# Ledger of designs, part 23: VHH binders against Probable RNA 3'-terminal phosphate cyclase-like protein

Target 1, 375 residues: Probable RNA 3'-terminal phosphate cyclase-like protein, of Arabidopsis thaliana (Mouse-ear cress) (q9c578)
Amino acid sequence: MVMMKKMKGSQSFRQRLLLSTLSSTPISIDEIRADETIPGLRPHEVNLLRLLEIVTDDAVVDINETGTRLKYKPGTIVGGKNLVHSCSLSRSIGYYLEPLLLLGLFGKKPLSIRLKGITNDPRDASVDTFRSTTLNIIKRFGVPAEDLELKIEARGVAPNGGGEVLLTVPNIKTLSAVHWVEEGMVKKIRGTTFSTRVTSDFEHSMRFAARGIFNNLLPDVHIFQDHRAGAQAGKSPGYGISLAAETTTGCFISADTTVSCERPDETGELDVEKKERSPAEDTGVEVASWLLQEIEKGGVVDSTHQGLLFLLCALSEQDVSKVRVGTLSPYAVETLRNIKEFLGVKFAIKPDPLTGTVILKCTGSGLINLSRKLS
Below, E stands for the ipSAE of ESMFold2; O stands for the ipSAE of OpenDDE; V2 stands for 0.75 times the mean of E and O plus 0.25 times the DockQ between their complexes.

## First folded at step 7 (VHH; framework vhh_podentamig1)

Design f23R (from dx4 with G53R K63Q; at its last look DockQ between E and O 0.78; V2 from the best seeds 0.00; counts 0 for: pae E 3.1 > 2)
Fold by OpenDDE, look of step 7:
Structure f23R (fold): chain B 375 residues (1-375), chain A 118 residues (1-118)
Amino acid sequence: as target 1 above (375 residues)
Amino acid sequence: EVQLVESGGGLVQPGRSLTLSCAASGFTFSSYAYGWYRQAPGKQRELVAAISRGSTLYADSVQGRFTISRDNAKNSIYLQMNSLRPEDTALYYCARGRKYFVTYFDYWGQGTQVTVSS
C-alpha cells in the first residue's frame, strides 16, 4: 500500500504535483491558504489538476469544499496526440508548460497538446522563452530535438487571453546525465517582439531600444517581430519582448517581459492599480539590461531555469550530473528541497568564490519510462 | 590609468614556438575578459583567442596550435603559440573585454610584433 505523503500549505504546488506524478507518490496537502482572506486552491491550480487528468490515466483528485485540502493520487502518464487544454487565465501558459514538458517525456505515448490561454505575462516564462531557451536546455539531456517543438499559433495577453500554442514532446526512455559547467561566451543574441491589439510601433520601439544596448557588445544580434492581428492577436491589447543569448558552449540565457493592461490577481480580482504603462523603449532597455545581468551572473542557465535544470538532473539516469549556475534563486532552493523529498536525490553544492557561481552535483534517480510503447 | 603591455614577440622560424605576455594594470583584473588580436600588413585586425573566466575561444586558423591563459595573481594574460607559420606573422594586441562576450573590447595594448620567417 503506497503510503500517501502528507504535506501542508500552498507552496510549490506545481512542483509537488509534478514530482508526485513522476514518482507515482500519492499526496495529501492540507491547510492550503486556510488563513487567507480567500482560502483554498486558486483557479490555475485547479486547472493544472485538470491538465494532469488529461495527460494521465486513473488519476484521482479529491478537493474539499473549501479547496483547502487536496488528495491527489497520480495516474499513469499516457500522453497522446491532438489533446486540447484550456488554461486558466490567472496564469500564463508558461505555468503549465514546465510540468507538462517533463511529464510528456515520460509518457506511454508521445505528447501533442494544444494549450489555450495567455501566452505572455510578466509572472511566468513566456512561450517565446520556452521555445528559445527551455527546449534547448531539455535537449541537452538527450531529448531528440526533431520531436520537441512549441508552435505559437496565436498570441494572448491578460486579461482575456486568446492565445494558443501547440506543444509536441517525445516520450523517452531515460534522460542522460550531464557534465555542464562551461558557460562559454555569448556569441549571438536572438529575440522576439510581439504585439496584440496595438500598433506594431511598440515592437519597433522595443526592438530598437534593446538592440541599442547590444550594439557595442556583439555584432550578431537579431530581434524578430511577431505582430499578430485578427484571431491570432487574442482578446486583449499588449506587447512584449523576449531575448535569448547563446554561448559558444551551447548555453542559453534568457530574459522576457510583457506589458498588458489589467491583470486579475490570484483571487480573480482585477488589481486596478493602473501601473502606468512604461514606454515601449523603456521596456526594451529593461529586458536587455536584465539579460545582461543574467549573463553576468554566470552559469549554464539563467535564474529562471535553475529549478528545471535541477529537476532534469535529478530525473536523469543513475549517473553523476555536474552543473554550474549563478546565485541560487529562491525557487531553485525550493526545487532542491522538493527533489530530495520526492526523489531522494541530494545535491552536493560547492560555491566558486572566484567566479561567483555554484557547482552542483547529484546522482540521478534513474527514472525509466517502462511503459514506452515502441512505435 | 588602464594599461595593457604586451611582450614576447620576435622573429622565429616556422614550426617554432613563442609565448606572448600581456601585463595589465590600473583596474581589477579578475573582473574582465581578455583577448589576443593580430593584424597583418594589409589585413584587418582579427581575433585570435579570447578568455572569459574558464572559457576560451580560438580562431579556426589557430585552433590546436595556440593557447590563451591568464594568471590573476600576476594580472597577466598569455598566448602560447606553437607550430608557428609564416601566415601567423602580425602585430599581436592584448585587449580587455567584458566577461562572457566574445567581441567586446574597450582597451588595447600597443602590440608586439611576431614574425615567422625561414
Scores: ipSAE 0.386, ipTM 0.755, lowest interface PAE 1.2, mean pLDDT 92
Fold by ESMFold2, look of step 7:
Parts: C-alpha cells; structure tokens; sequence
Structure f23R (fold): chain B 375 residues (1-375), chain A 118 residues (1-118)
C-alpha cells in the first residue's frame, strides 16, 4: 500500500522535501498559499524541485496549475559528476546548498555539482559561511574532510546574480553520533570580504571597522579580501563580509551580511567614494557585533546552524548524540518538529541555567546508505 | 576597586597536592573569564589554566594534573594542583580577562608562591 504523508501550507517547504527524500516518504502538500493574491509555490521552491530531479532518479513531481498542491514521490539519491543547476534568483545558492549537503552524503555516487546564481544575500548564509563553518559542522559527524569542498568560482549578488560555486560531497554509509557539548573559548577569528562591481575600498572599510572591534579582544584576527572583476564579478554591484570565530575545542561561530548598491550603472562612479564608504564601515561594525552576540549566546554552533545540527543528529546511527546550543531559535524549534514528524526522532531538551545554554539529546534514526557505490 | 587575592601557596614535596584560591572583589564576578598564570625564576609568565562559562583550557604541561574551577557564589576561582613536580615551582597569578576569549587579561593579582622541593 502507498501511504502519502498529507500536509498543508507553505511552511518548511525545503525541510519537508529534504526529509521526504532522505526517509523515502511520499508527501502531498495542499493549500500552498491558496488564499494569497499570488498563490502557490514560489520560484525558488519550484527550482528546488527541479534540483531534486537532477540529483535523484525516478522522483515524481505533480504540481497543479496554480501551484497550490504538490504531490512528491521521492526518488533514489544518485548524485554524480558534471551536474549543473541554475538556481532561482529569488533566493541565494545557500538556500539550495543546505539540502544538497545532506542529500549528497546519502547518494549512490559522490556528488559534484555546479550551482549558478546569487552567492551572497542576507536572507541565507553566504557561500563563505558554508565553506568556513557549515562544512566543519558536517565533518564532526564522520564525513571525510578532503572530499567535502565548496569552491567559489564567481560571485553574484541580488538582483541579477551571476555567481557560481562548485560543491563536492562524498557519499557515506552512515553519519556518526556525536558528544559535542564543549564550547571552548574563542582563539581566532577569520573572515572574508568581497566586492563586485564596486571599488575594493568597501572591503578595506569593512575590514578596518571589524578589526577595530576585535583587536581589543584577541590578537589572532585575519580578514581577507576577495575582490572580483570581469565575469567573476557577477551582474550586480555589491559587497559583504563573512566572519567565523574558532574556539579552543574546534567550534565555529559565524555571522555574515551582504549589501547591494541601489544604483547599478555601468561605471559605478556616482557618489561611490564618499557616501558608500560610510555604509561599509557600518556594515563592518554590524557584522562584528552580530558575531559577538552569537558567541555570547553560547553553544557549539551559532543560531543559524541549529537546524542543520539537529538534522545531522537525527540522521546519524542509532546511538545517542548530545549537543549544546544557545537559546533555541524559532527555526530550530520548527526543525525539531519536522524531524519528529518524518523520522520519529524525539529530542530530550534540558536547559542549563548555569551557562544559559541548552542540552539536546536524541537517538539517531540510523539512516544507512544502502545504495552506496565504493568506486 | 578591582581586587584579585591569591592564597594557598606554600612549600610542598613532589607528588603532593595543593589548592590555590583567588578571591575577587570590586566588580561583577560573572561578567569575566579567569585564568591562572605562573612565572618561574628566569622564565616568562605562562598560562596554566583558564575558565569561562564552564569551558576550560589547560597548558600541555599541566593537562590531567591541574583543574581550574569557579564558584560564583563566593566570587572565587580555584586551581587544584595534583601530582606536583619541581618544574611547577613558580609564582602563581590569578588573572581576569574578557569573557569567552582566551587572551588579553586586563588585571592580575599579586601572586602566591608555590615551591615543590624534596
């Protein structure tokens, strides 16, 4: 008998598809923005379905004419090489990277895929944060470090994108459960600024402002510039900064932001020297302050990575994972609900008032990649 | 007025244990990180142990033998030193630093002498 999990609404679309695919659970979603002026699936959601058809085999996608109803029968995760996907510009490449990182681990073949679109956008983690922080979180669960890689080949910002990354994900048999409760203390800060179709002075200003905050906290601070020109600069002017703090116990805490210039022109010379310089300094201060706030919240990951952490714990071998995080974000709570609904994994949550953090424990679902090819 | 007052030092034989205490006053104790440093004659001051939010760090030379702890109710920091060696002989300083970071201590106590000798 074919049992479709019935759901309603537009919430958690990305996680529902991810968990449906990983658990081989067909789903039917009704009432997707059915009462809105513009009903149905958004461009980035449709684009995610197309990506799933690229990286899986035999997936069945049935969308009604208005996009308000979806029936999804997940396929077998295949992976493979020489894959290319043009991401929708309504969200960044980061929207797609998160599910791909998990799907690639459980593919028949290792995944190598080029993603084209927006590399840096405040709505999603930047590709720099994926490289500096997200990949390190995944490696803690027993994923081979050398075969897990993200290369930034071109940068692109809203509205027109033009960026490109190459993602490589090894396939594995299982994820290892973790005992990860020691936050450590911050020992170094690394960062990357970027600029596209604007002067690199924006990067200098952001770096100068951020270092002004960090120099009174620790000596080991290095923020690198990544100015792009020509085709690698994408199609829109912008700049931004991504920061990561590394602790003595190997935790990474991140913050990033991106600024799009409001007046795109072919030269970019109007008012750029004086006025644009002031916003870049404010951007540097703002992201540095955000990083410090994430450090203050505690935990082994920043608040934006709590969802991924819980997904990894829940997908791991049937053994106990124990992790420490700061105050649970609304997105993290939503993630726990979806994990329970699809995988049947329940987290025990115990606040630690002495540290202001929380401990979460679960027994992993024991996902095993039965289709894995070794060569 | 910020004060860090170390106590508990003394002369002990190798292989014995000693507990150092540091009483803090004049500031909000829970707002800072703390460390123990030591300086042997003719040597530079070196970090022995540090603590913030329940996270600890130890120098390699003392790992497994020394334990740093804190008591927020007593505004005190402790260093439990087990299996003492002659190389542990030094003036031990309690230090206050920026919460969550391992470096840049901004206030130091006067120190308490630990001498390990047969």
Amino acid sequence: as target 1 above (375 residues)
Amino acid sequence: EVQLVESGGGLVQPGRSLTLSCAASGFTFSSYAYGWYRQAPGKQRELVAAISRGSTLYADSVQGRFTISRDNAKNSIYLQMNSLRPEDTALYYCARGRKYFVTYFDYWGQGTQVTVSS
Scores: ipSAE 0.365, ipTM 0.757, lowest interface PAE 3.1, mean pLDDT 89
ESMFold2 (binder alone), look of step 7: mean pLDDT 84; pTM 0.848

Design f23S (from dx4 with G53S; at its last look DockQ between E and O 0.84; V2 from the best seeds 0.00; counts 0 for: pae E 2.1 > 2)
Fold by ESMFold2, look of step 7:
Order: sequence, then structure tokens, then C-alpha cells
Structure f23S (fold): chain B 375 residues (1-375), chain A 118 residues (1-118)
Amino acid sequence: as target 1 above (375 residues)
Amino acid sequence: EVQLVESGGGLVQPGRSLTLSCAASGFTFSSYAYGWYRQAPGKQRELVAAISSGSTLYADSVKGRFTISRDNAKNSIYLQMNSLRPEDTALYYCARGRKYFVTYFDYWGQGTQVTVSS
């Protein structure tokens, strides 16, 4: 009889469930927003639990009447083909992609799942960032490239979504430890603009503004447009831009944003006075500036991918991984704490004063996919 | 005012060594990337070496012979040139660029002449 790990509060919900499932550690979480005006689990959190029931076998989920207490006994990760999940519209598909990418690696079968919902939202990484950057980070840990793929079948933005992606994740036996400390130098910038139920002129404006910033930095810049119409445009108007820089050592640094508009032909923000730039131009400048800020921080990943990087290192074979990152984000620090709590993996953290970056080292937990089918 | 001043050039015999220096002033030294370029008579400027934080880059023609380095306390970058050859003869320029970017530079020094001859 295995003892349940006792926890409190709403923090780290995705990571607690992810790590519980990967480590086969039952958990009990009490006092989930118990003192808040609206207590208990949020719709996207309940929806994540339903997704876990789809991709695992024999999971047990017990939620009390107010949603303030959860008991979770993880099941065996199965994976499989022809799976479909409708994500809650309170968060984007990206909220669910983060844990799914790791869970799918350790399934009995390869995972092929269709996710429906919001593809682009500023609260979570966009599906473009997953495709351009996140998947490349995972591949460095020994995951076969040709079987790890995200296809954007339709786009959807808040509030009504209507987007759809197809995620494929290979099942593997183990992750390889990495020695990844060389940031390199930026050699190219690639990007994608999108527009749904608004004029594609917004994409041209964003692209023009971003290129205006990058023209003084490097020659190899290309930003593609992705205007969607009909069923592929989802149910709400919106536009956005996703950027990734690739370095000479194969690092990817990303930034993205999305703007949701119900009335794309009208703006209330001008309030009698004219602005020097259109909203789309401002969006292009903002994302380009954000990308440059992330690059300036240094490290082999951007700040939003630090958590994933540390999870991959901690799940790897029992060998030393060594990675360089910029200033640790609050989410990254939280991730390190959860890794220690569930996996017993401790990171040695050493600031590098010459570069203003941080070196992290750990010995991986040595997670082995015992469920993997060999056929 | 941004200043980049090269020094250390001169006449040297083939096979010998020379160290070039570039003194920087008027800006926060550690916030930028730096490069050494050279221009032989009748040719375009070409990148010799670049440095940004923990990364360096070298032209194939100098790899293994030249070493770029920096000293944040002295606001200086250096080019150690070993095993010099006559084809290394050129006017050498120090340049400044944005951190992690070494393709386009926004400021250049006046250059220091290196001549390698028997």
C-alpha cells in the first residue's frame, strides 16, 4: 500500500498531476482556493483531469462537492491513436500540450490525439511556439524527430475558439542526458503571423514592423503569413505573431502574442486622438522587442521553456545533465521544487558572473518506460 | 561618444606572434558583442573572429591560430595571432555589435596595420 503524497493549494496543478503520473505517486491536494470567493478547481483544471483519464488506464479521480479537495491515483500511461479531446475554453490548447508532450513519451503506445479549442492566446504558449521551439527542445533529449509533430488544422482564438491541432508523440524507453551550455549566436529569425475573421492587412503590418527592428541585426529574417478562412478560421476574430531565433549551436529562443478582436473594423482605443502606429504595428514591435529581450538574457532556452528543460533533465537517464539558462523565472524555480518533491532530483545551481547566466546540473532520475510495447 | 581604438599592429616575420588590442569607451562594455575584421589591399573587409559572452566564432583561415578574448575590467578585446603568414597582412578593425549578434556591427574603429614579411 503506497502512501498518498499530501499537498495543499492550487499552485503547480499541471506539474503536480504530470509528476504524479510519471512517478506513479498518488496525491491528495486539499484547500484548493478554499478561502476564495469562487472556491475549488477551475474548468481548465477539471478538463486536464479528464484528459488524463483519456490517455491513461485505471486512473482514479475523486473531487469533493466544492472542488476544494482532490485525490488522484495515477493510472498507467497508454497513449493510442484516434483520440479526441475538447479542451476547456478558459485556457488554450497550449495549457494541455505542456504535460501531454512528456506523458506521451512514456506511454504503452505512441500518442496521436486531436485537441480542439483555442490555438493562440497570450496566457499560454501558442501552438506555433510549440511547433517551432518546444518540439526542438525535446528532440535534444534523444526523441525521434520524425514521430514528434504538431499539425495546426484550424485556428481559434478567445472567446469561442474553434481551433484544432493534431499532436503525435512517439513512445520511448528513456530520455538521454545532455550537456547543453553553448548558446551560440543568432543566425536566423523565423516567424508566423496569423489572422482569423479579420483583414490579413494586420499580418502585413506586424511583419513590416518586426522586420524594421531586425534589419539592423541580421540578414536572414523570414516571417510567413497564415490567413485562415472558413472552417479553419475558428469562431472568433483575432490575429497574432510568433517568432523564433535559431542560433549557430541549434538553440531556439521564442516570443509570441495574440490579439483577440470581436469588431476588427473598429477601434475604441484611439479615443478622438490619432496614434502614431496602428495596433498591429505596435504588436509587431512588441513581439520583436520581447524576442530581443529573451535573447539578451542568454541561456539555451527562453525563460518560458526553463521549466520544460529542467523536467527533461530530471527525467533523463541516471547521468549528469548540464545546462545554461538566463535569469531563473518564478515558474522555473517552482518547477525545481516540484521536481525535488516528486523525483528526488536536486539541481546544483551556479551563477556565471562573467555572462550573467546560470549553470544547472543534475543527475537524472532514470525514468524507464516499462509500459512500452515492443511489437 | 562611442570610441573603439585599435593598437598592437606592426611588422612581423612569418611564423611569429602578435597581439592586437581594442580599447572601448563611452558605453557599457559587457553589454555588446565584438569582432575583429581585416581588409587586405584591394579586398573587402572580412570577419576574422567574434566574441559574445560565452561564445566565439572564427574564420576558417585563422581557426586554430588566432584567439579572440576580452577583459571587462579594461574594457578591451584582444586578438592573439599565432603562426602568422604573409596572407594575414591587412588592416585590422575592431567592431561592436548587439549581444549574441555578430553579422551586422554598428560601430568600427580606425584600424591597425599588420604586415607579415620575411
Scores: ipSAE 0.453, ipTM 0.757, lowest interface PAE 2.1, mean pLDDT 89
Fold by OpenDDE, look of step 7:
Structure f23S (fold): chain B 375 residues (1-375), chain A 118 residues (1-118)
Amino acid sequence: as target 1 above (375 residues)
Amino acid sequence: EVQLVESGGGLVQPGRSLTLSCAASGFTFSSYAYGWYRQAPGKQRELVAAISSGSTLYADSVKGRFTISRDNAKNSIYLQMNSLRPEDTALYYCARGRKYFVTYFDYWGQGTQVTVSS
């Protein structure tokens, strides 16, 4: 009888579910926001559980009446073609993409799934960032590029969404360990602006402003416009920009932002602080500056992707992975803890005072997809 | 005040080696990238080598012959030039650039003359 792991609190909920599923470890989580005004699981968390039920067989989800207690018995990851999932509008599709990407890799069948919801949100990595940066990081671990794709079919922003993406993930046998410590130099910057139910002038302004920041730094800068209209523009007005720098060693550093109408707080109170929408130009400058800051932090990935990098290393074959990152983010630190807890993988951490970066080493857990049907 | 001071230039015969040095002052040395440029008479200034963090870049014409390095403790950049050729004759400049970029430089030294002649 595989002993149920007992946990408390709402922290790292997404990662706990992911690691539970990948390690086939049943979990019980108590005291989920038990002391908060609104106790229990959030809509996006419940929705994530539903997603897991779609991509796995024989999963058992037991939530108490108040949502403050969850018992989760993970099923077998199956994958499959032409799956459809409607995401909660409380979080963007990016919230779901991260665990889904990893789960898809270890399914019995390749994964093809349509996700509906919000494509761009300031809280989560945008679908553009996933496409431009996240997928490229995953490819470094031996995942076939030809079968890994994220297609943006419709844009959607808060509050009403209406976005749609198609994710394709190949199922693999194992992830490869990596020696990834060379950061390289930035050779090019790519970006994508989008706008929905607003004039494309916003995109132009952002593009111009962002490009102005980079023009003096490097010649190879391209920012594309993805203006959507009609059914492809979702149900709410908004705009945003996603940027990614590629280095000579194949590293991708990203930054993105989205401007949309504020989501009513989980408490339903419209904090109507009419934050005067900053001019689109300012948004462009801000994101460009953010990208530069991330680049200057060093490492082979940006701060947002540190957690994913560590997960990939930990899930890799029983060999040593070595990676360089900038200053560890709080999310990254928490990720390391969760990895240790679920997978038993420990990282050696060594700061590099010369560069201000950190070297991490681990031996992968050696996760093998044994259920992979040889097509 | 930001300063870059080159040294080590001179007259050498073909096939010989020379090491250029650049001493930096007036700023946090480790926060920047660095490069060596050269300008021959009647030619445009060209990048010879660059170093950012632990990564290096070389022009094709000097690849395998030249090595760029840095010493953070000495706030110095070096260019080891081996197997020198007459076409390497130029005024060599040290430059400060933005970390992780290779094409942006905001400060230059006065240069040191390298002449390769039989």
Scores: ipSAE 0.657, ipTM 0.844, lowest interface PAE 0.5, mean pLDDT 93
ESMFold2 (binder alone), look of step 7: mean pLDDT 84; pTM 0.846

Design f57Y (from dx4 with L57Y; at its last look DockQ between E and O 0.94; V2 from the best seeds 0.00; counts 0 for: pae E 3.0 > 2)
Fold by OpenDDE, look of step 7:
Structure f57Y (fold): chain B 375 residues (1-375), chain A 118 residues (1-118)
Amino acid sequence: as target 1 above (375 residues)
Amino acid sequence: EVQLVESGGGLVQPGRSLTLSCAASGFTFSSYAYGWYRQAPGKQRELVAAISGGSTYYADSVKGRFTISRDNAKNSIYLQMNSLRPEDTALYYCARGRKYFVTYFDYWGQGTQVTVSS
């Protein structure tokens, strides 16, 4: 009888489910927001559980009446083609993509899934960032590039969404350990602006502003416009920009932002603070500046991707991975804790005072996809 | 005042080696990237090698022959040039650049002449 891991609280909910599933470890989580005005699981969390049920067999989800207690018995990761999942609009598709990417890698069959919902949100990494940066990071761990793809078919922003993406993930036998400590130097910047149900002038403004910052730094800067109209423009007005810097050693550093109408907070209360929509130019400057800051932090990934990097290392073959990152984000630190808890993988952490970066080393857990059907 | 002073240039025969040095002063040495440029007569200035942190960049024309290095304790940058060729003849410049960028440089030295001739 596989002993159920007992946990408390709502923290790291997504990662807990992911690691539970990958390690085949049943979990119980108590006191989920039990003391909050609105107790229990959030809509996007419940929706994530539904996604897991779609991509796995024989998963058992038991939620109490108040949503403050969850019992989850993970199923076998299956994958499959032509799957469809409607994401909650309380979080962007990026919320779901991270666990889905990793789960897809270890499925019995390759994964092809259409996700519907919000494509760009300021809280989560955008679908553009996933396409430009996240997938490239995953490829570094020996994942075939030809079968790994994220296609953006429709854009959607808050509050009503209407976006749609198609994710394809190959199923692999094992992830490769990496020695990834050379950041390189930025050699080019690529970006994508989008707009939905607004004039494309917003994109132009953002693009111009962002480019203005980079023009003196690099000659190779290209920001593409992805204006959507009609059915591909979703159900709400918005715009945004995603940027990615590529280094001479193949590192990708990213920053993105989205401007849309405010979503009701998790409590349903419209935070009426009409944040005066900053001019589109300011948005361009902001994201460009953010990208520069991330670049200057050093490391082979940006702050947003540190957690994913550590997960990939921990899930890799039983060999040593060595990676360099900037200052550890709170999310990254929490990720390390969860990795230790579920996988038993410990990282050696060594700050580099000369560069302000941190070197992390671990021996991968040696996860092997034994259920992989050789097509 | 920001200063970059190159040294080590000279006349050498093809196939020989030469080491260029650049002494930096007037700023926090470790906070910047560095590069070596060269300009041959009638040609445009070109980046030869760059160093940022522990990362290096080399032009294809010098890859495998030239090595860029830095000594933080001495506030110095070096360019070891091996297997020199006549086409390597140029005025070589040391440059200060932005950390993690390969194309941005804001200060230059006066240059040191390297001539490769039989």
Scores: ipSAE 0.568, ipTM 0.822, lowest interface PAE 0.6, mean pLDDT 93
Fold by ESMFold2, look of step 7:
Structure f57Y (fold): chain B 375 residues (1-375), chain A 118 residues (1-118)
Amino acid sequence: as target 1 above (375 residues)
Amino acid sequence: EVQLVESGGGLVQPGRSLTLSCAASGFTFSSYAYGWYRQAPGKQRELVAAISGGSTYYADSVKGRFTISRDNAKNSIYLQMNSLRPEDTALYYCARGRKYFVTYFDYWGQGTQVTVSS
């Protein structure tokens, strides 16, 4: 007889599946959009379940006819190489990368998987941000640098995608606890512009505009161009920019965005809050300004990486982690609640009013990869 | 009325120590980063040390010998200079800049002279 953790609603779907799988906790989720015109799980949510079936063994997925109830019995994380997954185009590859990075660490085998879909969009972090910032955060927790890699083979933007990345994640025994409270000072800014099925002049405009903001702040700024043509340009026109600041203590702070064609929301309805396509120059200014705002908030990670940081701390060895962040985002607060529910880890939260930052401490759950297999 | 007023300079023998002070007024002290610059005769002004919050930066020429600190209650920053060398002779400026950045400062004081000579 299996006891299932009972839950309701569509919120936190990605984290619930991630934490269910890492903690070997079966879950039952009811009332998934039960009162909506189009009820139940969305294509990207079903697609995530398919991905879990690819990277785990013996998972049991039971979805009712309307998609409003899911019963999920997690499998054993296997990993493996030569894996391929076509991501749903309703969300970007970044939606799937976030859980995969953590799942791959605790697999029986190292993970090597090709993901096909949308590489850049404004809803999810771009693949550039994963490469420049997200992987560096993970490496702080004792993950080997050479074995954790994301290669961008082709770019694709909404609506039709056509992008492809290769993700490599080492399997490990444990994550190390961290003492990570020193933000340092910004020493360099790096970035990447891209363009697909549009003139590369969009990249020049974005880079020039971002440079105009940074030139009065520091000299070490390099923004690279990544114009894609042919098969590597995917199936839709678009452009974008991803920026990362590196500090003297090894912190990375990021911002990115993408301009692409209008995409309907999860129910086929247009997202009426999306603004009209902006000039490339304005896009460059917007992302540069966003980066500066994230830097000025303080903390060892930007606000979009707070959730990942807390997951890593909570999954670490049974020792104390201590981290500094800026003001907690709503997603970060949600993450803390899910961590407590699945792992039993509570964070002590102490504001620092002199800097406007927050210190968080926890004792990690001590997740150990007992199934780990070396080549 | 932004003011940065340096003090504590003087003539000292090589190998000795000196503490520079900078009093800040006319703005919210905790909102900025601070640095010490120096300019020797005939040389360009160079950043010696910087502080923002609890983070510090030091030029390679002074690492291990100089220490920057701040006192938020007194709206002051300090530069402790140990093991002074004749090459440290310069006019030392206090500066303020954007939080978390070391390479851009928007206001300087008038400077205090440090001379290291036997």
Scores: ipSAE 0.325, ipTM 0.669, lowest interface PAE 3.0, mean pLDDT 89
ESMFold2 (binder alone), look of step 7: mean pLDDT 84; pTM 0.845

